# Designs tried in a protein design chat: VHH binders against c3ng28. Part 20

Target 1, 373 residues: c3ng28
Amino acid sequence: MLIIIRPSGEIALKSPRSRRNFEHTLANNIRSVIKEGKIWRSQGVLFLEVNDNNKNIEELSKVFGIASFSPVMSIKSYNNNLEDIINKAKEVFAEIVKGKIFSVRAKRIGSHNFTSLDVQRKVGEALYPFSRGVNLENPEVEVFIEIRNDVAYFYYKIIKGPRGLPVGVAGKTVVLFSGGIDSPVATWMMMKRGSIPVILNFNLGGSVHRKFVLEELSVLRKWSGGHKLKLFIVNGTDVLIKLSQIEKRNRVVMLKRVMYKVAERLCDKANAKSITTGESLSQVSSQTMTNLYVTEYGIKYPIFRPLIGFDKEEIVELARKIGTYEYSIKLPEYCAISTKARTSVELDEVLKDEENLNIDYEKVLENSEVIEI

## First folded at step 4 (VHH)

Design k31 (framework vhh_7mjh_2)
Fold by ESMFold2-Fast, scan of step 4:
Structure k31 (fold): chain B 373 residues (1-373), chain A 119 residues (1-119)
Amino acid sequence: as target 1 above (373 residues)
Amino acid sequence: EVQLVESGGGLVQPGGSLRLSCAASGFTVSSNYMSWVRQAPGKGLEWIGRIYTSGSTSYNPSLKSLVTISRDNSKNTLYLQMNSLRAEDTATYYCAREGTYLKDAFDIWGQGTTVTVSS
């Protein structure tokens, strides 16, 4: 069967070289997900030809870079005779419109001696006797005819994709992944913009915490466009013991600085150019503007916070859509990381504490467990 | 051994017709999307048209009324029929198997056959 895949409109705005790169990456991601058939680019769309027994084409709905896709019912060569298209439409759509109120949608690419409206009207007239009626605004079923130069494609399904950009086009980002509700959503948002996430988790909750982090990443793997997710698990207990040496007021911000510094080293190791977090402004006391300023002070990579302007309810809605919410809520709550911080810490005090603790961030990273998902 | 071999080129008078052949070995043309492409001396490649696995065809709109692509599955051979030839149709003509990548990525090319349109 043939499938028409429509790339995100944003891809069409790129330079010819960039557009080819984005379409090439998208095609490779589709191959990684579907694992069979032939894919090729043609006049702004991708065509995917698979065996008729393939039942997994709906997996395309989780491939970033796809705006929509349509399984093709039939194909007809056009020889300057619109009647051939009308007759083919009647043949393939009569049963689809039977007993229903319908509409015909036509699209043309190339030069023809007729308009899309001509096709819509004439095909509509031919199908009307089989239907219950026509309603262009609120039909029960829509049938589509897409004419590309001298070939007409007949379909009746437009399945929405997630849009965005193909995973792989935007480089790597190191994600500080807690396993709570926020960090999986932030990871998903970075994949939507074409980034490959490298996951860094500070385990403060033992084997139970590890289990649910892995389950969340298994869900996110379905959105990765076939890319494997690399997970680094750091034993956070050792870091917490060191932090017991400083004032309680500064501990949460200092823990976050340690996490950022280890993420910075992981960026170097993984050739990533940014750090991503699930932080939203003023969600918890450690995430005030002052505390975020202190937390990121002196980090050499950009800090991306996709959720910075999101309300908790908005994040929960996305987590449910993504499929991570059911696992996030089962994680034990570890308040020490953000909720018990002061709303404003002093930069000079935190930097002095950091100097005195003299934590070897590279050694912390070296002691991590590494898993591919 | 996977190979495409074009034949049928030569000197043609303006307004004349010519049929090019492309014999495939090592693979089946009906199982692949096949294209014809040409290159005029000192110019870039110009796509002429394609035949799908279904047997349907698609052409460059500028050339649509002047060319016809067909195949003979029993001979594993692709054809390009050209009519009303003009001086600007002088070029080396290639048949090509479309790759599994993007439309403009061809994985097998023939050696080409030269068509010269001249009085």
Scores: ipSAE 0.000, ipTM 0.127, lowest interface PAE 22.7, mean pLDDT 84

Design k32 (framework vhh_7mjh_2)
Fold by ESMFold2-Fast, scan of step 4:
Structure k32 (fold): chain B 373 residues (1-373), chain A 119 residues (1-119)
Amino acid sequence: as target 1 above (373 residues)
Amino acid sequence: EVQLVESGGGLVQPGGSLRLSCAASGFTVSSNYMSWVRQAPGKGLEWIGRIYTSGSTSYNPSLKSLVTISRDNSKNTLYLQMNSLRAEDTATYYCAREGWYLSEYFDSWGQGTTVTVSS
């Protein structure tokens, strides 16, 4: 079957060179998930020809950079007349408009001896006997004819894609991935903007935690545009032992600061230029503005927090849409025991604790387990 | 019941070496992360190092050149080899099975074995 793929509007607004590069990355990502067929560019859209397979259509709905796509029927070399177009429209659309109020939408690109209005009128007239009527403003079904030079395309489905930008165009980000509800959503949002996530997980919940993190990443892998996800698992127990030496109320912020410092080293190793977290402002005591300031103090990379202004309900809604929610809720609530964090820690106190602990962040990273998903 | 029994402690002269053993029962050492931890008189706990399920090890950087952790899976026993001992290495040494939740820190400990470094 033949599918017309419409790139996100943001791609269409790029310069010609950037647009071509974005469309090239998008085509490669589509090929990675579809794994067969032919793809080609044509005047602002992509055409994909594949064997008739329902899985291919489903996979396209999770490729960032796609605004919409439509399975199409086509006819070539119609001698610049309407007879073949009208006959094909009856063949494709008669059953679709049966017993329904419909409208015909036509677009034309290139030089022809007829207008898009001529197509709409003549095809509408031919389909009318099969329908319950025509209504151009509020039809029950719309049928589409798109004419590009000497080829006419016929479709009646417009399937929404996730929009955004193709994964791979925006560089790498190191994601501090807890496996809870928030961090998978933050990862998805960075992929939507074209970034390749490098996943850093501090395992504080053992083998059960590891299992559900892997399951969440398996879900996110379906949204990655065929890009593999690299996971670094740090055993957090070593860090927790060190943290037992400091004031209890400062431990949660210090743990997060250690996570940020290790993520900073991973940025250097992976050639990433940012750290991403699933933090939202004031959601928990460790995520107050003061504590976020203290946590990121002295980090050389920008910290992206896609969820900073999101309510928990909004995050849950996205997690359900993405498909990670079902796994996130099965993960043990490790951080529940850390609820005694101060809502406002003192920077000087935390920095002094950090100097006294003298944690070798590079060594913490070197001892990580590395998995490619 | 999970049980850990440390042995091999005693009096050692400065510069000497000593090997501690930890016999485990009720679980399999190779299926868990195992740590050695020490506590000097009047001081807090100090982590020495860990052996992973894979058999690889990680150490406190301050102690890395002085200690080696190993295990014998057939004997279900953990070992700590210590070299170039100093007076500051005087402590009670514990083997511990790592707990995965912060509330437990380590979920199983032995009673410890005392090492005294003195002439």
Scores: ipSAE 0.000, ipTM 0.082, lowest interface PAE 25.0, mean pLDDT 84

Design k33 (framework vhh_7mjh_2)
Fold by ESMFold2-Fast, scan of step 4:
Structure k33 (fold): chain B 373 residues (1-373), chain A 119 residues (1-119)
Amino acid sequence: as target 1 above (373 residues)
Amino acid sequence: EVQLVESGGGLVQPGGSLRLSCAASGFTVSSNYMSWVRQAPGKGLEWIGRIYTSGSTSYNPSLKSLVTISRDNSKNTLYLQMNSLRAEDTATYYCAREGWYLSDSFDSWGQGTTVTVSS
């Protein structure tokens, strides 16, 4: 099977050198996912030849950097002979348009003695007797002919890809990954922009919680462009014990500060230049603007919050699309921090508590379990 | 470890036919684009043709349809059938696994087998 792959429009708009580099990374990611066949670049698209397998189509639909792709029904070499193209189109598409209202779309690259309009008109005329009619605006089926120099490609499906940028082009980010609904979606959004996520999880729920975090990451691994996901699991119990020493209403914000501080150390070790969280503004009391300000105060890396402006319903819809939702909802409720955070904690008070707790963040990270998936 | 071993070369008379074999180990030929390439004494590499994963083939137009590439998936072996051989077909023949990224790039090839066309 031959597939035409169209890179995201953002890649097509880059300088020729940058475009080659992005297309190179995209091709490498596709190879890592598909693991067979041949990929090559030609005038703004990639061609992939693989075994005829439905799994390859499903896997391509999860590769960031792809706007769309089309399995080719047949390819035909010609010498600028429009009649050969018409005859081949009739052979390939007659059954496809049978009893249906159709349209013909043609695209042409190179020098020919005919135009795209000539192809559309002549092929349309040849297929009309087999069809129920022509409608350029709302056809029941579209057939496509893409002519590239001396080769004509015939197809009738355009499958939408996830768009975005190839994973790997934007560097690493450390994701504070709770395993709830939000953090997997935030991770997906960072991969869509080309970043490699390094996952940091504070385990407050034991082995069952660990199981569903791993299931979510297995789903996200299908979107990673073949890049392995590195997971650091911190045992959060010792941190929670120390937090029992401070004002109850400050505990949630302080836990988040500990998580941010450990993520900062992981950035240093992993050579990541940002921290990503699944936080959305005002979703819960710990995520007010004031509390987010207090939580990130003094952190040296930028904090990315892809979901900051999302409603819960929007996040749930994305989680279902990604495939993480069904695992996120199986996480048990954590009951050790049942006191709600203040909607506006005092920075000075939190910093004083942090100094007094004197948590060794490097040691916390050092004692983490490390898993590669 | 990827390994390709060509065989079947030798002395053949002008107008004769010859079939070359390429035995692959460490990978599956049907999962890769495979090419045949030759090098005549004192000249550069000349691409002969390829077989795609689909089993379809494409050839160098300058060879005037004198060659056919095929494979036997059960034996993991690639073949090059040559007919109407001429003195200018004297060369060392290589089978090559095409690199997955760039068209006409090769990431593995064998030591070659020599074909001499002489009366």
Scores: ipSAE 0.000, ipTM 0.242, lowest interface PAE 15.2, mean pLDDT 84

Design k34 (framework vhh_7mjh_2)
Fold by ESMFold2-Fast, scan of step 4:
Structure k34 (fold): chain B 373 residues (1-373), chain A 119 residues (1-119)
Amino acid sequence: as target 1 above (373 residues)
Amino acid sequence: EVQLVESGGGLVQPGGSLRLSCAASGFTVSSNYMSWVRQAPGKGLEWIGRIYTSGSTSYNPSLKSLVTISRDNSKNTLYLQMNSLRAEDTATYYCAREGSYLYDAFDIWGQGTTVTVSS
């Protein structure tokens, strides 16, 4: 079975060189996910030939860079004779339109002595006797004929892909991954923009927390375009002990600064150029504008917050769609430190606390457990 | 300061009903997403459901027909109505405020109230 894969519209807007590179990465990601068959480029689309269509259709729905895809029912070579296309359309679509209100959609690429409208009209006429009628705006079923030079492709399904850009085209980002509802969604959004996430988790909740982080990453792995996900787990016990020595009101922001500083070292090690978090503005007291400013002060990499303008309901909706939500809700709150932060911590006070704690961030990272998923 | 206190637990016979309350102080429940979570003896945490700032609700599909979450904004109190209780519903029930994205799913927990379903 042949599948027509249409890359995201944004890829088509790139320069010819960039477009080729993006399409090449997309094809490689598809090969990594679909380990059988053949894939090749042709005039703005990818063709995928496989032996098991049902399994491969489901897998393609999670490959970023795909706008849509269509399993091909039939192929017809023709000698510039529109009647050959009409006769084939009647043969393959008569049963599909039977008893239904339908429309014909035609697309052509290359030079022809007929227009897309000519195809739509004549095929529509040929199929009309089998149907319940034609409605171009709200049909019950649509049938498609895509003509590429001297070959016509017949299909009746357009399955939406996740769009975005192929994972791998945008470089690496270090994700501060808590395992809560938001960090998996932030990770998914960065993959949608073509970035390879490197996952950094501070385990403050023991083996139960570790289990759900791994389950969430197993879900995200299905969206990675075949790229493996590297997970660095830091044992946070030593950090919590040091944090007990500073004022309670500053502990939450200081914990965040430690996480950001270790993420900064991981950026160096992994050749990542940004840190990503699941933070949203003003949702909780630790995520006020002032506290975000204090938290990221002095970090040399840009901080990406894909969820910064999202409402919690929007994030939950995405988490359910992605498949991470059922694991995220099982993570309890940390009880070892105060989780309530002041809405306005003092920068100078926090920096003084940081100097006094004198945490060796490189050693913290070196002692991490490394897992490839 | 910020606190959640659950009440209304106790002994109930199979098939009975209970309404749990969760009183909040130091913050406004209608300004936050609030959840109910339970933990049966020797088992892990199980999410029951959530009420959004809009007042709409979502539930664990396994429990949807058995529970209803509501709130009274004037009393700053969250409720969990449970019907047709079974032995497997024996658990400690917690209300929780949904937390920051970096720390955990919930940033404030109540102390819990115990529900025991037996004769």
Scores: ipSAE 0.000, ipTM 0.106, lowest interface PAE 21.1, mean pLDDT 83

Design k35 (framework vhh_7mjh_2)
Fold by ESMFold2-Fast, scan of step 4:
Structure k35 (fold): chain B 373 residues (1-373), chain A 119 residues (1-119)
Amino acid sequence: as target 1 above (373 residues)
Amino acid sequence: EVQLVESGGGLVQPGGSLRLSCAASGFTVSSNYMSWVRQAPGKGLEWIGRIYTSGSTSYNPSLKSLVTISRDNSKNTLYLQMNSLRAEDTATYYCAREGSYLWDAFDIWGQGTTVTVSS
């Protein structure tokens, strides 16, 4: 079975050299996901040939960099003889349009003695007797003929891909991954822009928390373009003991600063150039403008917050679409830091607390469990 | 023992036609994408066309001659039919198996057969 894969429009807008590099990465990601067959580039699309019984084709809908793809029903080579295309279309589409209102869509690349409109009209005429009628605006079924030089491709499905850029083209980001609703969505958004996420999780909830974090990452792994996800799990117990030494109202912001500082160390180790979080502005008291400023103060890497302007309902909608929501809601509630955060902590006070705690961030990272998913 | 052997080249008059053959051994041509590629004296490789596993074909639109690629599965052989040959079609013609996971790479090449178009 042959599949026509159409890269994201944004890839087409790149320079010739950059476009080739992005298409190459996309092809490699597709191959990693499909695991068999052959892929090649042709005139702005990728062709993928697989066994007729391949069950992994649906996974193309989760490969970033794909705008759409179409399984090809039939292929016809011809010598610029439109009649060959009409006869083949009638053969392959008669049953598809049977008893339905339909429309014919034609695309053409190359030089021909006929136009796309000629193809649409003539094929429509040939199929009309089998159908219930033609409606160009709102048909029950659409049939497609894509003519590329001397080859016509016949298909009746255009399956939408997730768009975006191929995972791998934008470099690495360290994701502060809580396993709640927000951080998986933030991870997905960074993958959509072509980044490889390196996952950092502070386990404050034991083995049950670990289980659901792994489940969420197994879902995200389906969106990674075949790239393995590296997970660092930090045991947060030692950090929690140290946090008991500072004023209760500053503990949440201080915990976040510890997480950011460890993420900064992981950026160095993993050659990542940014930290990503699932924070949205003013969602909770620790995520006010002032507290975000205090939390990231002195961090040398940029902090990406893909969800900063999202409402909770928008995040939940994406989490359901991605497939992480069902696991996120099962995370155990953490109650060791139960005190409400100040909506506006004082920078100088927090910095003094940090100096007094004197946490060895490098040691915290070195004691992490490392898993490849 | 995987190999491709081209044959059928030679001297052809301008406007004439020629059919090249490519016999495969050690693998099945119908299970692979097969291409024809040519190289004119002093020039780079020029892709002519391919035949897909489905039996469909695609061609380089910049070619001046009308070409047709076909195969005979029972003989495990690939063919290139060339019509209306011109002097600029003078080249060494290769059949090649496209690599399974490389978009622009060929992993097996024939030795080539030379076509000379002149009076």
Scores: ipSAE 0.000, ipTM 0.199, lowest interface PAE 17.3, mean pLDDT 84

Design k36 (framework vhh_7mjh_2)
Fold by ESMFold2-Fast, scan of step 4:
Structure k36 (fold): chain B 373 residues (1-373), chain A 119 residues (1-119)
Amino acid sequence: as target 1 above (373 residues)
Amino acid sequence: EVQLVESGGGLVQPGGSLRLSCAASGFTVSSNYMSWVRQAPGKGLEWIGRIYTSGSTSYNPSLKSLVTISRDNSKNTLYLQMNSLRAEDTATYYCAREGRYLNDAFDIWGQGTTVTVSS
């Protein structure tokens, strides 16, 4: 079957050079995800020709950079004769509109001896006897005719894509990935803006936590536009041993500073230009304004927090839509933020603790397990 | 009273082997993640390895070929077997129960047992 793919509106608004580059990346991502068929660009859209298979529709629904797509029911080449289009529409759509209130939508590109309104009116007239009526504002079914030069495309489904930008156009970000509810959603949001996530996980709960992190990344892999996800797993126990030497109230913020410092080294290694976290403001005691200030103090890369203004309920809703929620809730509380953490730590105390601990962040990263997903 | 007591340390020759024991009272070793940690004179703490509730183990990669952690549930005792000992292995060795939350870290430590590797 033929599928018309419409790139995100934001791509269409770019300069001709940028638009070509974004459309090219989108086409390559689609090829990586679908792995079969033929794809080509044509006057602002992409055409994809594949086997008739619902799996392809599900896969396209997870490709960032797609605003919408439509499986084509039929194609009609014609010699600028509107009657050919009307007759084909009647043949193709009669069963679709049967017993329903419908409307006809027409789009036209190129020069013709008729208007889009002419197509809509005449096709509507031809289909009316098969229908229960016409309603232009609230129809039960819409049928579409897209005319491009001398070819008419007939479809009745417009499937919404995830929008955003093609993964790969915005560079790499190192994601501090706990495997809880928040970090998978933050990762998804960065992919939506075209970034390739490099995943950094501090394992505090052994093989069980490793398993659920991998399961969440398998879900996110479906949204990556065919890009492999690189995962670095750091043994968090060595860090916890050092943290046992400082005041309990400062340990959560100090652990986060260690995570940020290791992420900073990974940015250098992976050629990433930012660190991404799943933190939202005031969600837990370690994520107060003061504690976020203390946590990121002295980090040389920008810290992106896509969830900073999100309520927990909003994050959960997104996690369910993404498909990560069911795996996130299986992670033991051991890897979660402690309820006894201090809501406001003092920068000077934390910096003195950091100097005294003198953790070798490069060595921490060197001992990581590296997995491609 | 909840406590951990290490034993089995002492003087060993380079290339020798030694088995340390850690007896737990007041709680069940098999119900917790348990670690061995060492501290050489003038240096920081170095994590050796852990045993999970399942009985599986994980080790510091730099020490994996040299050590084995085990337990005897009937004796409520943790063991650390060390082989091919070097002068650099001279340290005080601790067993520790791992806490559940980040701000608890290791919530119970033993008193430590000293291992000296020397001729």
Scores: ipSAE 0.000, ipTM 0.234, lowest interface PAE 15.5, mean pLDDT 84

Design k37 (framework vhh_7mjh_2)
Fold by ESMFold2-Fast, scan of step 4:
Structure k37 (fold): chain B 373 residues (1-373), chain A 119 residues (1-119)
Amino acid sequence: as target 1 above (373 residues)
Amino acid sequence: EVQLVESGGGLVQPGGSLRLSCAASGFTVSSNYMSWVRQAPGKGLEWIGRIYTSGSTSYNPSLKSLVTISRDNSKNTLYLQMNSLRAEDTATYYCAREGRYLSSPFDIWGQGTTVTVSS
């Protein structure tokens, strides 16, 4: 089976060199996900030749950088003879339009002695006797003919891809990954923009927490364009013991500062240029404007918060679509951090606490467990 | 282990026909896209055509009326049939397995077989 893959429109708008690099990365990602067949670039699209398998359609639907794709029913080589295209369309589409109201859509690339409208009209006329009628605005079925130079491609499905950019084109980001509902969605959004996530998890919940984090990352791995996900697990117990030395209301913000500082060191180690979090503004007391300001104060890398303006319901919808929601809801709450944070902590207090705690962030990172998924 | 071996080249008169063979070992031709490519003396490589896994073919428009590509799956062999040969068809002819990635369009080449068209 031949599939026509249309890259995201944003890729088509890039400079020739950037477009080549983006399309090259996209093709490599598709090959990493679809481990059979052949892929090649032709005049702004990619062609993929594979076995006729529904799993390939499902897998392509999870490759960022794809706007849409169409399984091809038939191919016809011709020499500027529109009649060959009409006869082939009749042969291929007669059963597809049988008893239905239909429309014909034609695209044309190259120089021809006929227009797209000529193709649409003449193919429509040829198919009309098999159909229940024509309706350009509300057809029950659409049939497509894509003409590229001297080859015509016949299909009746346009399947939407996830769009975005190919994973790998935008560099690495360190994701502060709690395993709750938000951080997997934030990770997915960064992959959609072409970034390779490096996952940093502070384990405060033992083996059960570790299990569901790994399950969530297995789901996200399906969206990674074949890129392996590197996970760093920090044992948070020692950090929690040190946090017992400060006022209870400041502990959640201080824990987050420790996480940010360790993520900062991981950026250096992994050659990442940003930190990503699943934080949404005012969702919980630790995520007020003031507390976010205090949490990130003095961090040298940009902090990306893809969910900053999202409602909880929007995040849940995406988590269900991605496939992480069912695992996120199984994570246990941590008793040690169940005390509510202040909605507005004082920067000077937090900075003094940080100096007094004198946590060795590099040592915290060095003691992490490293897993590739 | 993986190898392509061309045969069937030689001297032919203008207007004549010739069939080239390409025997594959270590892989299955029907599972891969296979191409024929030629190189005339002192010139670059010129793509002739390919056969898809489906058995369909595509050709260089300049050569479409002159050549036919086929395969015999039972013999794991690729063929290039050439008709109405002209002096400008004198070249070394290669069969090649197309690669799976855009960065590596051909990953296995035969040794080549020479076709000379003259009286």
Scores: ipSAE 0.000, ipTM 0.100, lowest interface PAE 23.2, mean pLDDT 84

Design k38 (framework vhh_7mjh_2)
Fold by ESMFold2-Fast, scan of step 4:
Structure k38 (fold): chain B 373 residues (1-373), chain A 119 residues (1-119)
Amino acid sequence: as target 1 above (373 residues)
Amino acid sequence: EVQLVESGGGLVQPGGSLRLSCAASGFTVSSNYMSWVRQAPGKGLEWIGRIYTSGSTSYNPSLKSLVTISRDNSKNTLYLQMNSLRAEDTATYYCARDRWYLSDAFDIWGQGTTVTVSS
């Protein structure tokens, strides 16, 4: 089976060198996910030839960098004779349009003595006797003819891909991953932009917390373009015990500062150039503008917050789509980063508490459990 | 209905030991941080200690050698073991669901059980 894979439109807008590099990364990711067949580039698309189309179709739906893909029903080499294309379309599509209202869509690449409209009209006329009618706006079935130089490709499915950029093109980011609803979605969004996530989890809930974090990462692994996900699990309970020494009103922001400081050390070790969080502005009291300012004060890496402008309902919708929601809701409420704190903590108080606690962030990271997923 | 019910309080002589119980309904104690808090007559609330979801514990430094917090997950019950009791330990003892990393640290409280240390 032959599959036409259309890269994201953003890739098509890149310079020839960048476009080649992005398409090469995309092809390599597809090979890592599919593990069989042949893949090659041709005039703005990728062709994938596989032995089993059913399994591979599902897998392609989770590869970032793909706008859409179509299993090819038939191909026809022609010698600039439109009649050959019309006759082949009739042969291939007569049964597909039988008793249905249909439309014909044609795309043409290269130099021809006919237009896409000519193909659509003449194929439509040839198929009309088998159909229940034509409707260009709301057909019950669409049939497609894609003409690329001297070859016509016949298909009747356009399957939407996730779009975005191939995982691997944008470098590494350290994700502060709680396992709640927000952090898996933030991770997915960074993968969508081509980043390889390095997962840092503070285990606040013991073995149950660890289990559901691993389940969520198993879901995200299906979206990683074949890249393994590296997980660092820090024993968060030891940190929480230390934090019990400071005033309650400052504890949530101080916990977040510890998380950020450990993530900063992980960036150094993993050669990552940013920290990513699932924080949304004003979603909870710990995520006010002032508290985010205090939380990130003195961190040397950029903090990416893909969800900063998202409503909770938008985040839940994405979590359901990517498949992490069903696991996120099983985590106890206390494991989520979205918790209440004072809406405005004092920077000087927090920095003084931090100095007094004197946590060895390097050692906290070195004592973490490391897992590849 | 979410509820915490303390029991085991009473009159105890100085130097004695006592174990308080806190039965939870409507939620699971092992899935939450749980604290013990006391209030002596005419005084403010004093935090005693907490148990984390992991089973680890943290105590008020002034009380660490005198108290132990534990739980029985099968009974959904929290315990406070107190040893070497003194007159100053006379108070009403409360168990509470502890959101210690939140601004509102306690969102569910029991009604309390009174401990009187007197000879």
Scores: ipSAE 0.000, ipTM 0.113, lowest interface PAE 20.0, mean pLDDT 83

